# Ledger of designs, part 7: VH-VL binders against Probable pyridoxal 5'-phosphate synthase subunit pdx2 (pdx2)

Target 1, 248 residues: Probable pyridoxal 5'-phosphate synthase subunit pdx2 (pdx2), of Dictyostelium discoideum (Social amoeba) (q54j48)
Amino acid sequence: MEELIEENNIKIGVLALQGGFKEHVEMVKSIKHCFSECENKYKYSIIVQEVKSVSDIKKLNPHGIILPGGESTSMAIIASSNNDGENIFTFLKEYIKQGNFIWGTCAGSIMLSNNVDGQKVGGQSLIGGLDVLISRNYFGRQIDSFETKINLNLKFSKNNNNSILLENFEAIFIRAPAILDVIDKENVEIIGEYIVTKKDGTKEKVITAVKQNNIIASVFHPELTNDNRFHQYFVQLVLNNHLIKIKI

## First folded at step 24 (VH-VL)

Design w2 (from v4 with light chain S99K)
Fold by ESMFold2, last read:
Structure w2 (fold): chain C 248 residues (1-248), chain A 121 residues (1-121), chain B 112 residues (1-112)
Amino acid sequence: as target 1 above (248 residues)
Amino acid sequence: QVQLVQSGSELKKPGASVKVSCKASGYTFTSYWMNWVRQAPGQGLEWMGWIRTETGNPYYADDFKGRFVFSLDTSVSTAYLQISSLKAEDTAVYYCARRPTWDYSGYLDYWGQGTLVTVSS
Amino acid sequence: DIVMTQSPDSLAVSLGERATINCKSSKSVLYSSNNKNYLAWYQQKPGQPPKLLIYYASTLESGVPDRFSGSGSGTDFTLTISSLQAEDVAVYYCQQYYKWYTFGQGTKLEIK
């Protein structure tokens, strides 16, 4: 029956406060491949929707949420004023604690970080939960935006060897932050790295994408490319988590 | 050629302030993080925190939040440690130490010669 | 809050003999994501600052004599000097850089 099939919908919310939320929605919609090794047992579909408030999130009841890039200060201000007496960031803290999946891209990765370099008392509101040290303005004035090919080692389960290497992924960096260090190395897995060559020839290694259980962060913009494989990765993680929860 | 040269020893009374300098040469000062490490007389090494030389943003270990302030003057490639309201327990050698950047977590590859700060009446 | 414990506190070894210093961390410092041990060894000669000897548990810093070696993984690490020289008289520290920094209490190495 058709009603039984609808129980296997996986629902993705895209936080549409500011920034590149439309591009994320289109990338999720473009996913045509099956994401479950159990698909012959379950019928499923992907539902993606913009969410602008706590009310929108509650109505959708998503299994995963994408936090797009954009201007992080503007998003924090909008999040505190765009709710029914609930701050969106406060709600998302609890959403994460309940084991729901979240992926922050660029500014979204800053909002998820527990440690932001140069964060002052009374500064920008954050969601937190990701135990890394991130720098908002890592690239300084060297370059405003650039593209480069990077390798991404996609991790599906904590502390196992199930990984998929995406070689030569075209990564787009726009005034991007960088993860400078991982504070909780026990729980944070590195997906992507990048070596910056400074003007003096000094090489600096930074982290461009990580996974901490149900929290994913990337500093680049996969939504601005023709390559939906990182979105496929996130949706697969969400689906895998959903399938685990419904199995007896 | 990498060298970290610190200011000379200081003799201070309790309640005074001191400012220790660490001048870098032989590399681009703003490309590497700077750390401060304390060694009390006859004791081991104690990490105090770091400062990002590119941005001037400090991080303090829990025991050093308060009276200890890290700062920079990039025009002369110099890092500073200021200790206010000096106590006898602040008597120690203070080292600056550089962190390499080729990995996202780093050991301390070059150290200054140390600055002895003595606090007594 | 990773505690680093060295043993012994003091060690006397004859010239040309092997010296072994142990370091134990209260928590693993092996990062499974890159399979590296975030453990370093430093030498502090009398009246001098510490000098880096070894990083990632077993990689010798440039200019360090090959009589120095590091081994171990996870929580248990060893610094070995294969043939002790007079200039090796120092205090040796292990250090984790897995989560910021903590140092072991030091091991004083003397000539017997």
Scores: ipSAE 0.731, ipTM 0.860, lowest interface PAE 1.0, mean pLDDT 87
Fold by ESMFold2, look of step 25:
Structure w2 (fold): chain C 248 residues (1-248), chain A 121 residues (1-121), chain B 112 residues (1-112)
Amino acid sequence: as target 1 above (248 residues)
Amino acid sequence: QVQLVQSGSELKKPGASVKVSCKASGYTFTSYWMNWVRQAPGQGLEWMGWIRTETGNPYYADDFKGRFVFSLDTSVSTAYLQISSLKAEDTAVYYCARRPTWDYSGYLDYWGQGTLVTVSS
Amino acid sequence: DIVMTQSPDSLAVSLGERATINCKSSKSVLYSSNNKNYLAWYQQKPGQPPKLLIYYASTLESGVPDRFSGSGSGTDFTLTISSLQAEDVAVYYCQQYYKWYTFGQGTKLEIK
């Protein structure tokens, strides 16, 4: 009877190179319940740790990694360190290819993007994998920071029309990028949008959050709010993937 | 009235360069992306890439990387296409065409009249 | 790369009659996130640049006569001219903007 109950530790790494990694750790720690609890006799717990090197990531062996916002050039330089014999970005490329989950916020979303507007040969190194066109500091051309309420259509599976609408989610933008276009519309789902009104009165719709299979990106900072529902969403995706893998 | 007016036809020898202009009027130039499209004589349309008019950042389709350069002069609401090391196969009409920004990825709503570039010895 | 194939390559239609032009994409251009088909139709009259007729497969551009209509979804699309006018003599192109931009080879429409 009691043998049917297994504990599952969901391990989340937060890349702690530069920027807002502490806020992400606290948000993950605050998760008491995910959106969907298992009805089977499975229990889970969430383990979250800062990771600063490939060695840290290997020791934790996380099911999912969060790439916080920050100064993307500084993070790329730190990630290129040879101190432990491996480049973090090169390791993360392979981590993603293996089907592990990753979520980039703000600068993290830039690092995951395949197409960065104005990226030059020999410029900032990127992880890649997310097939969108992103513009650095898009909102900073208007103001340095702002917050507003947006709707988020959280997507869980392409084959199941499972989604949850978060209305009036408080989104904090700090010199934030914007996703200008989706290159691979077959695999990239839009989670969030925002409408910008330009000086001449024309409207431009931009994308603020997307999911491409095991890659999640958002340009705003949910970690700076009191609303942990986007972090719950990421953890739920990681949990769902883990449960599929262990059920043979 | 939205209008895109391109520079006149050009006759060039192989190895030369050409610079085609596209002057916009009737709208805010920096609010809309600009595309370039090629049409060889008797053939269909071929997309070459775009330039973001707000930033000057270009994107080139694979076949147009290298010898083709997009640029802007926003003070006169003008986009440019420069083709270097001209080849006979570059003979075509070159169009500028405006992309709306209202819906992420868009069609081409306004086109210039086209510029014929002829490359022959 | 998404290949756009039009049929027929040319057609002749009597004035006042219906003309239909088909366009097939090698991959679906329906974006499930917004349920829109990323397909446009253009008209290119002799000696003129292309002119936008239809976007999102079926939405008529402002100022385009209502005898033009578009239909289809996914991979198969149709441009219809319900009552052909002499001024409709042109080459018609379909174009996907689902992943960058690819044009069909064109369909030449003539008066029979």
Scores: ipSAE 0.707, ipTM 0.846, lowest interface PAE 0.9, mean pLDDT 87
Fold by OpenDDE, fold request of step 26:
Structure w2 (fold): chain C 248 residues (1-248), chain A 121 residues (1-121), chain B 112 residues (1-112)
Amino acid sequence: as target 1 above (248 residues)
Amino acid sequence: QVQLVQSGSELKKPGASVKVSCKASGYTFTSYWMNWVRQAPGQGLEWMGWIRTETGNPYYADDFKGRFVFSLDTSVSTAYLQISSLKAEDTAVYYCARRPTWDYSGYLDYWGQGTLVTVSS
Amino acid sequence: DIVMTQSPDSLAVSLGERATINCKSSKSVLYSSNNKNYLAWYQQKPGQPPKLLIYYASTLESGVPDRFSGSGSGTDFTLTISSLQAEDVAVYYCQQYYKWYTFGQGTKLEIK
């Protein structure tokens, strides 16, 4: 029997410059339960809001941020950063360092990656923090856009003792990048992978989603389906972190 | 059969440049990454970095940033290593080595025969 | 950086006898996501390039004689040659690819 303790709010910001930010907001709003609802006696509500600037983020003071979008999203963010009084990339770097959770989808995953194909030699990542090698528009060079079913191993703790396997998750790839390697495997956990058959018939296993502490990345677009379980996953991570902070 | 054939030995003066080639055959060139490994005389193996054959993007180990350039000519399935401003300490055998792309691994399954680059005044 | 340390630096073994080479990593190279050890072994004969023997600590590369075997997990690994043959004279290297790539310093194996 679940006991209600104290009610609290989990705040999620969705960066709303370009891309599927509306879909992300709707997905988060659609969450009715968390994966650990039977385990947690802490009552919570989810507040999700679009944020367009550093000032918006500061005002909301979210526990987690979603970075949505495709290739155009990166450009929009860059443009915004150049026009705003505060650099959003600098802010997000600090936001991550403070232990807040961030989830990048597609273009967002690229921005979070420390190593990106096509990046200027010696150049710096836009946000960074994720110790992976990600290939921009990897699937664009192979299949372009497609939908397929993948398995996701949702990692809730650094200790592999708490994970949930989602089988046959519908994943939409839109000129999607792919994570080709985990550079530092100490802290990066693989959530999803996909086997690509190349033109010559050879196969390559790529990574589709990862978690590194408070950083989550997915190269596909879960917001474009009717399956909100990945969003549930993200919110659950945010919640778990919050509970730790308030010593519950 | 898979083969990596490298260019011949080089003798260079300090300050000069050298370009080593590695021609691949027996497999699809762009389906495997190409790595470069250095071995100084009587010493161990040093990973220099890799180049993604599909995109041409190079990645250099920290000690090999600056004077070392990886490049490709995919039309002839060839990878290149260029070293500029050669120093005596660059004297070594340089190997190209193939990395499989299955399972995002990092072992090197096929190696070129090596190219000796000697830098002496 | 992960440092790979092999032991011994040199080893002399009689023909037909077992040869054992150890490799220690400064950090664990066991990946929790797939429970694989990101460690490889190479053989380098005089005047030749390295040859892959073992990958993922214990998987034998195709074409490599079964007298070669790899064992270990985490930070401690072992390459074993069950019955040394004359053609096995070489320098052996371990390699981690858990975080970028680094090699051990090598172990020279000779016939006693």
Scores: ipSAE 0.900, ipTM 0.951, lowest interface PAE 0.5, mean pLDDT 92

Design w2 (from v4 with light chain S99K)
Fold by OpenDDE, fold request of step 26:
Structure w2 (fold): chain C 248 residues (1-248), chain A 121 residues (1-121), chain B 112 residues (1-112)
Amino acid sequence: as target 1 above (248 residues)
Amino acid sequence: QVQLVQSGSELKKPGASVKVSCKASGYTFTSYWMNWVRQAPGQGLEWMGWIRTETGNPYYADDFKGRFVFSLDTSVSTAYLQISSLKAEDTAVYYCARRPTWDYSGYLDYWGQGTLVTVSS
Amino acid sequence: DIVMTQSPDSLAVSLGERATINCKSSKSVLYSSNNKNYLAWYQQKPGQPPKLLIYYASTLESGVPDRFSGSGSGTDFTLTISSLQAEDVAVYYCQQYYKWYTFGQGTKLEIK
C-alpha cells in the first residue's frame, strides 16, 4: 500500500463538544468516492478526526471543519472558550477568513450566521461570516421536530454551471432553526428550501441550507440519516479547494 | 381588508422624544414583518429597518442606529417607533409598511398613511 | 450599499402617451439561486403613502392597472405606463431588496 504523501490527504475536523459529532465522523468515514466526477488522477485519502479545542485543531490543521448541532452546543463552546487560553470563536473566525471550509448543522448554522433572530440579545453571532438571517428554534415554535423529504441543489461553483440536484433527500429537523432571509445575495447561494404552513394558513418559504464561499450551513441533520451525500458534498468542496491551492 | 393606521401628527422641541404607533388589521399581525420608512419634506424614501413581529427583534439600518427604537404590542397588533433626543433633521413623515414573508421577499405591499413629526424650537 | 439611480428626475408626458422611467442599480440585483430580480416599483401621489406597483422587476401587484409594466434585468430596469392617465401624476420610486433595502431618488411624473 503506497503510503499516500501527506500532501494528498484531506483532513476534516469535527468539533466534538456537543451534538452528533460521532455521527458526522461516521458519515465522513463512509465516503468511498467523490461526489462529482472526480477525474482526479490522484488518489486522495480522507482523514477525519474529532477536535475539542483550538489546540486540537491546530494539531490536525484541517482543510475543513464540521460544527455539529445541538441546543447545548453553543453553551458547550462558550464554556470551553473560558477554559482554554485561546478563544475558539476568535480562532474559527480567523479560520474562515483564511479560506478554510466550515459546515454548521442546526446549532452550528446559527453560530455561523451574522444575524440571529430569537435571542433578544442584539442578534449577535458567535462566529459569524454567513450573511443570512436565521431564526433560532423556528420549527420549535411551529411544527417542532419532524422528518421530511426535501430537494437540495448542491452548488460547487458560483456560476451555477456546476450544480447537482438531489431530489427527495431525507431531512431530519430537531427543533430546528430556519434561515428566513439572505442578506447578501451576491455571495450566498441557496441549497435547500422548505414551505411551512402556519396555523393561520399562511405559507412561508424558509431556507434550509446555504453556501457562501467556504461557509456551508444546514438547519437539518444529515448525519442522522443513512444518506452521506451532503457529507460527500462538503468533502468534495474541500477537495476542490485543496486541488486549486496545490495547482493540480 | 389589510390596513395600517398610524398615529397623528406630532410637534416636538429639540431634545424631546416621540412615539409613533402603527396599528395593523385585516391580517395576522405576527405573520408579516413590519418596516419603517422615513421621508423628509420634499425628499425621497429612506428605509429605517424592520421588526420581526413574531419575536420582536428589531433590525436597524446603519443611519438609524441609536436614537430610534422599534417595539411591538402584539396584543393589539401595533408596532411602535420611538425617537429620542429629537433633532431638526428628524422632521419627516414616518411610514410603517408590511413585508410579506413568502419567498423571503423584501418588497413592501401595504403602507400606513404616514405620521408627520415636526421638530422645531 | 447598492445605489439606485433613476432617470429622469422629472418628466412631463401628454395624456394617452407612453411614459418611461429608468432605474439603474450600482450592482446587479439578479439572484442566481432563483433567477429573480429583486426590484420593486412604487407610486406615491401627493399627500399619500407609497403604493406598490411591481415586484421582482416585472410582476404586477394585484389591483394595479395593466397599463403599468416593469422590465429589465441585472442593473437596468424600466417602468412603463403605456397610456398615461390623469391619476398617474405622482412620484415613482424603484427599490432594491437584494442587499438590505435602498430606494431610488424618485422620478416626478406630471402631465404635459
Scores: ipSAE 0.897, ipTM 0.952, lowest interface PAE 0.5, mean pLDDT 92
Fold by OpenDDE, look of step 24:
Structure w2 (fold): chain C 248 residues (1-248), chain A 121 residues (1-121), chain B 112 residues (1-112)
Amino acid sequence: as target 1 above (248 residues)
Amino acid sequence: QVQLVQSGSELKKPGASVKVSCKASGYTFTSYWMNWVRQAPGQGLEWMGWIRTETGNPYYADDFKGRFVFSLDTSVSTAYLQISSLKAEDTAVYYCARRPTWDYSGYLDYWGQGTLVTVSS
Amino acid sequence: DIVMTQSPDSLAVSLGERATINCKSSKSVLYSSNNKNYLAWYQQKPGQPPKLLIYYASTLESGVPDRFSGSGSGTDFTLTISSLQAEDVAVYYCQQYYKWYTFGQGTKLEIK
């Protein structure tokens, strides 16, 4: 395996308006290995930086962006969009359309969803792009916050041949939303799910994480654990995409 | 036993409005989504949309945006379909149908008996 | 939109004989995430609402006679009645729920 190519650094931006952005940064910094070490001919350094504005994002020119969770984050983004000369939502929409990777956690996942349950009728997603139906504070109606172990099937391609199963992944849910339905099953892949037992004893499967091309969403907070494998997954996706682009 | 009982047939003039009810029983109303399906006379089935019974959020198929409104009265386990500005083309049997939510599926396991809405001048 | 096309539009089958109805989707309704076909079959008797028969292409709904079966994957699906009974006279619909909901145009099944 070749030495690190400094010129081909992977740059990750973490939107740092509010929320657990520091934890995400730390998780990304903690990444020492990629999932595809045996397949990769080159090693890349990872640069992670907090971004607070469109200007920051442009300056960094990241290959991927993490949208941290927390309702406060959503509000902060809204507020920022109103105050900045350039609307961050508009920018992120274009950023996604350009094929850059984005990962929304908790509230971030809601913002990326095209259909949000619990929102006013006719309401539009702030960013959008993810063809799912996500329910705001789904667990808040039943279980406030909790931690559990879930299985994650990390999808690296649309072909089932390239996936990694993470068993017993520690997942922290904080008044978490839940993805109730995948609208476009052609492009949206399920990464994780959880079985909910309702008060009446009925059970419902909810989706906890999905991937749609360059959009990743998780309703839980991997950044609040000591397990950086989901962050590794995101970075690996970004890296794979970057390698394709540079034809390596 | 699971039952969906809909309101009776309606005869309306063009431009009028109609509200069809669908009363659910035999299960927890808010644990299942409610769908509406239209069937014009002698025609096939058309999915109109669904309403989340837990939240009351409706989702409309593209062809049914605007004049069609889904609503709920959870206190009586009832879903409603309101059609405004009725047209002759709205003449059809309207069905409510339950969607199980076990595995984010979309099949409809129980149906109301249907409500005929006739729009005629 | 995914278009569902049934064939034939109508058929007549003798009592006790096998009835076969086909349904084709314009796009695959096989979900790679769980390897399930998001397809259902319904029976609608005259003057009655549709009744669910099969879901996920081959799973028989509770209470449905075992003479009904569903098969197929991807874009091609089949509903089979192994031995037609008098009460099976109805219009049958396939439905995809892979992307939103779409029904086939229906197949009218009569006794020959």
Scores: ipSAE 0.890, ipTM 0.948, lowest interface PAE 0.5, mean pLDDT 92
Fold by OpenDDE, look of step 25:
Structure w2 (fold): chain C 248 residues (1-248), chain A 121 residues (1-121), chain B 112 residues (1-112)
Amino acid sequence: as target 1 above (248 residues)
Amino acid sequence: QVQLVQSGSELKKPGASVKVSCKASGYTFTSYWMNWVRQAPGQGLEWMGWIRTETGNPYYADDFKGRFVFSLDTSVSTAYLQISSLKAEDTAVYYCARRPTWDYSGYLDYWGQGTLVTVSS
Amino acid sequence: DIVMTQSPDSLAVSLGERATINCKSSKSVLYSSNNKNYLAWYQQKPGQPPKLLIYYASTLESGVPDRFSGSGSGTDFTLTISSLQAEDVAVYYCQQYYKWYTFGQGTKLEIK
């Protein structure tokens, strides 16, 4: 019999500066069940809150953070960090190093990337952590904004033994970036791919989502769909990690 | 037929600069990344970095940051390697090499003939 | 950095005989996401640029004779020439592209 353990509630913070944070909150709230058919002996409740500052994050003390937004989000974050005594980027870097989970969507994925196409060599990532090469507005140069169905291989471990394949997942791309390469394949797992046909007829495979340990990135916007399975995936990862920590 | 044709051999004094060209033909230049590889006389191959031909964005290996500059002229499908403040240790054959972009590859399928750069006082 | 170590440094093989070159990576270059080994083999003849022979450890590049083959997985790889030809005299290099790019030190193949 599953018991609700209030002390073990999963807390998710959504960075609420600009760009789709409300939709993310709603998606997380819509999660009712475990994503995996895992017969968890323990039922956990999910608490999701908007966070706008380091102070908010500390107060919530979340197990995971969603970093939403478009291009304007990055600017908003930079602006906010200048107004607050504590730099949110520095905080998030440490937050990730502590093993807490973070999920970057679209602009958020760029912020988490160690290598950004178009930046000066040696340029510092805003947050960093992902050993990938990501290109800003990749799709803006080719197809602009579009919607398509993609397959997602949701990885719960570093090996392919524990994964869930989602076929025909609705993916919304809005002037989306694309991950062009995985620099360090030891820790980065590919979750999603998309084949781009260029004007000259040549094809290029780009990465749409990745997982590196406690860091998740997607270049598309699952929060703008009616499919909460990616959010379920993120929450499940957070939950699994939490269960390990409490030795349940 | 895919071809990469590089500029001719160079003899330079220490402190001088050199610019090596690599002209591509037989394929869409901007659809493949260009890499540079160095080979000192009698030595092995050393990867220097790459440049994205679509955006012109370069990446340099750690040992090749500073004096080495990758650039493009897409109008003539040409990649360039510039080395400034040349040193004797820069004496080597420099290769341009194409990287396919179908998947997340790193193998180099076509190579230029190489350009010997000799730095001597 | 992933270090690539080839063995032997030099090899002499009689015409028509099998030649075997080994390459070992300091870390596995098998990518779990697609189960591919990010390993390539090159041939470099004197005065010429390297030529791609094998990629993803075992895939033969177009135009390369079928006497060349690549095998192995993880950290241990082998380039095999089933029947050595005179034109096969060259230095052979392995390369990983699992984490950036690094080459082996090369193996010089000569005819006995």
Scores: ipSAE 0.882, ipTM 0.941, lowest interface PAE 0.5, mean pLDDT 92

